VH-VL binders against Protein BCP1 (BCP1). Designs and how they scored, part 14

Target 1, 247 residues: Protein BCP1 (BCP1), of Saccharomyces cerevisiae (q06338)
Amino acid sequence: ENEEEQNGEEEIVNIDFDFFGGNPEVDFHALKNLLRQLFGPQESTRIQLSSLADLILGSPTTTIKTDGKESDPYCFLSFVDFKANHLSDYVKYLQKVDMRLSTFFKTMIDSGNKNCALVLSERLINMPPEVVPPLYKITLEDVATALGDDKHYDFYIIVTRKYEVNFDTDDDTDSGKRNKNKDERSKKRVKADEVDYFHEEDRFFEKYAKIHFESEAKKGVISSYMILDHEGLVKSIDELETEISTW

## First folded at step 19 (VH-VL; from q6 with light chain R53K)

Design aa1
Fold by OpenDDE, fold request of step 21:
Structure aa1 (fold): chain C 247 residues (1-247), chain A 123 residues (1-123), chain B 108 residues (1-108)
Amino acid sequence: as target 1 above (247 residues)
Amino acid sequence: EVQLVQSGAEVKKPGSSVKVSCKASGGTFSNYAISWVRQAPGQGLEWMGVIIPIFGIANYAQKFQGRVTITADKSTSTAYMELSSLRSEDTAVYYCAREETKGYDSGSYMDVWGKGTTVTVSS
Amino acid sequence: SSELTQDPAVSVALGQTVRITCQGDSLRSYYATWYQQKPGQAPILVIYGENRKPSGIPDRFSGSSSGNTASLTITGAQAEDEADYYCKSRDSSGYHLVFGGGTKLTVL
């Protein structure tokens, strides 16, 4: 996909986005950086990012690059098999987040009849959403190949993030001056802080999610967790693609 | 406000089964995890199991495995706990509770409880 | 099977500070949650996470953790604080929930 980014009034820069399979030898470092972005500074300390990167690069993964196959990816999407990796540090982390996930995991392990993929995706902030439908389609094809017989996962666990639109970063600095006199400032009803999406696709994922829950906001970032079935995932991507076509 | 309304008191004979209901109101039932907890007279709280209603998936405490069945009806936003082969020791107040989280650093917590259902097992 | 242990009973004088402790190996990996239960009532959530309080819980309640222990502290105990207190956590597997045996708090 060729997107023309207007860098300033004068120069139209054409950027070509190419899709590549994950390459452990090339993508590892950049992938870790993207993972840090995905999870944020606090959660990143709770996750073994190197191990997760290895896990991702050992799974069906598509990357998007602009400077050839040997360059750093600007985007990745990965489907990590849950059952194959149920003992991983990352799964253990997810288990701790919520009982719904934990219970879901337990059932997947015990029943053996259904399978689930962990869906991990991150991209640079300036990446156009137009790349997302192709990204998912390509990766799902790789998944089908990996699973054999054109099979797909029954369920997908998506871990993503949202942000508060009016998050004033300034509150962290003023912890020091306990000036006493802030008595009477009117309880301005903190208007329900408008939440928005880092990833447009998440709007559609939420629509079709069987389960959706969010963390509290930390420094303006909200962790979002979803469980979708295969039909829901496909519909989400199709609707996203349709929406994009109207832009 | 989310509320959990439980069915009324039950008196059962040994060897029989009891099914307690827990109806949720004021929220999205499909996103809930519902735990069942019992408390025998003068005893502590005992976790029995949890269900994800949207999937009908339940996980049980080992002690109750094979004897307890937790189910849910999404259409009525109701969770059920059925305990079979009742014994006198099963005499207790049974609670349903919503298991919730605010993320990794909040852990799991039961923020909404039913009022409890008294089950008496007597000959 | 991961068990949580609590002292069965503790007492505190009015206005004094009391600490109720929960101990278990799973507490090294999972947060404890604390519940207050009064006679004839359902349990009420009082502390979750490290030191988080639901709405309506007085500031005199606080939570802490260290190693394989979690503690509920009431600073300035009131008569209405007389109740049973239960800690809860996940078991060692992380798939099941477990309660402590409960602590009966008497306010003198």
Scores: ipSAE 0.899, ipTM 0.950, lowest interface PAE 0.5, mean pLDDT 92
Fold by ESMFold2, fold request of step 21:
Structure aa1 (fold): chain C 247 residues (1-247), chain A 123 residues (1-123), chain B 108 residues (1-108)
Amino acid sequence: as target 1 above (247 residues)
Amino acid sequence: EVQLVQSGAEVKKPGSSVKVSCKASGGTFSNYAISWVRQAPGQGLEWMGVIIPIFGIANYAQKFQGRVTITADKSTSTAYMELSSLRSEDTAVYYCAREETKGYDSGSYMDVWGKGTTVTVSS
Amino acid sequence: SSELTQDPAVSVALGQTVRITCQGDSLRSYYATWYQQKPGQAPILVIYGENRKPSGIPDRFSGSSSGNTASLTITGAQAEDEADYYCKSRDSSGYHLVFGGGTKLTVL
């Protein structure tokens, strides 16, 4: 837990992070809020978040809390079974995004022996990435128990987000020769050409993803979609853990 | 700059098979989705199926299920469409096209097309 | 599988506005995309999403939708716009693609 410190801020850095399963009596509204943060204001309008939160609470799910089991979670990870939920609103959202997702899902539906998990994970900005390796390890053990000992999903669908560097700064500071034409100022925007991560683990997921594609940026936010196999997921988490040890 | 280059025209006998190639240049072929679309003379466009090359996973239109096989070879960045048990009505131009997205608001669309391969089925 | 219906042909006078329609139940749930095809050539993408254009497509092309109908509008039609136009969308399952029958546009 000592490796969970961040930024030298005056947070309570010596308190242990407590890991719990999902609690339908307590966690519903906090999970909806974390989902709204994960997808952002635009994508959130395209997903029935209450329905998705219910799926999460019925799936192998780990939450992290610091104020006891009856408090709101700061972080969660869930593996939602695709085949059991292939008619869900969330799958309908995903298949509309891209033909690769819809084709992959059709193959899973038609397969007798392959399945995938829909992976949902989000955390408050002050949660350190050091929680991620144990979060995945614990939750994957719960998956193995739920599916039968030693079993895991064949593939994992991960949805996350990235952001553009300096998107809003240049809109406010562009002061060329335009003191007579305010429309020209708004029209001459600096194109953002650098992208960064909200979730440090996504650097490793991208490295091992079999499929990775992204949306256009909207107000500086880019949706990112990935398909990993099980080996790739495990390698990603192991490499993240190793990288954290050097911080 | 992504380009799709298709194999040349073919003349086939009824009852045989044809295999059309579609070689991609530029981008990361394994991350693509490639659709096949045909057009009989004087007729409209007809979607046949799609492949995700990294997985070798294909999805076929119902009309072609059981007759079409779509494959990919990552080492050569080439997709293939094979149509079996050919009949004269299979005479058409066969196109490959890359499926792409810019997110939910764009949906999926075919942004890059091959120039087409004419397949003629006659006695 | 879902059907997409287009009028087989429409005409427009040079410089006038024309609307090409595409109708089908699946369009309530899925975007139509629009493709232009000139004789002897492969199709090219003209409109995707509701009203997005790839680079190089003139501003006179626009898209719209209402209910189960999608439309491609050409404002100020030019001689070079004479072509066949196809809409495409998903079937009701969302797993398969379908094209409309195509509309031959003649610029007079």
Scores: ipSAE 0.837, ipTM 0.924, lowest interface PAE 0.9, mean pLDDT 88

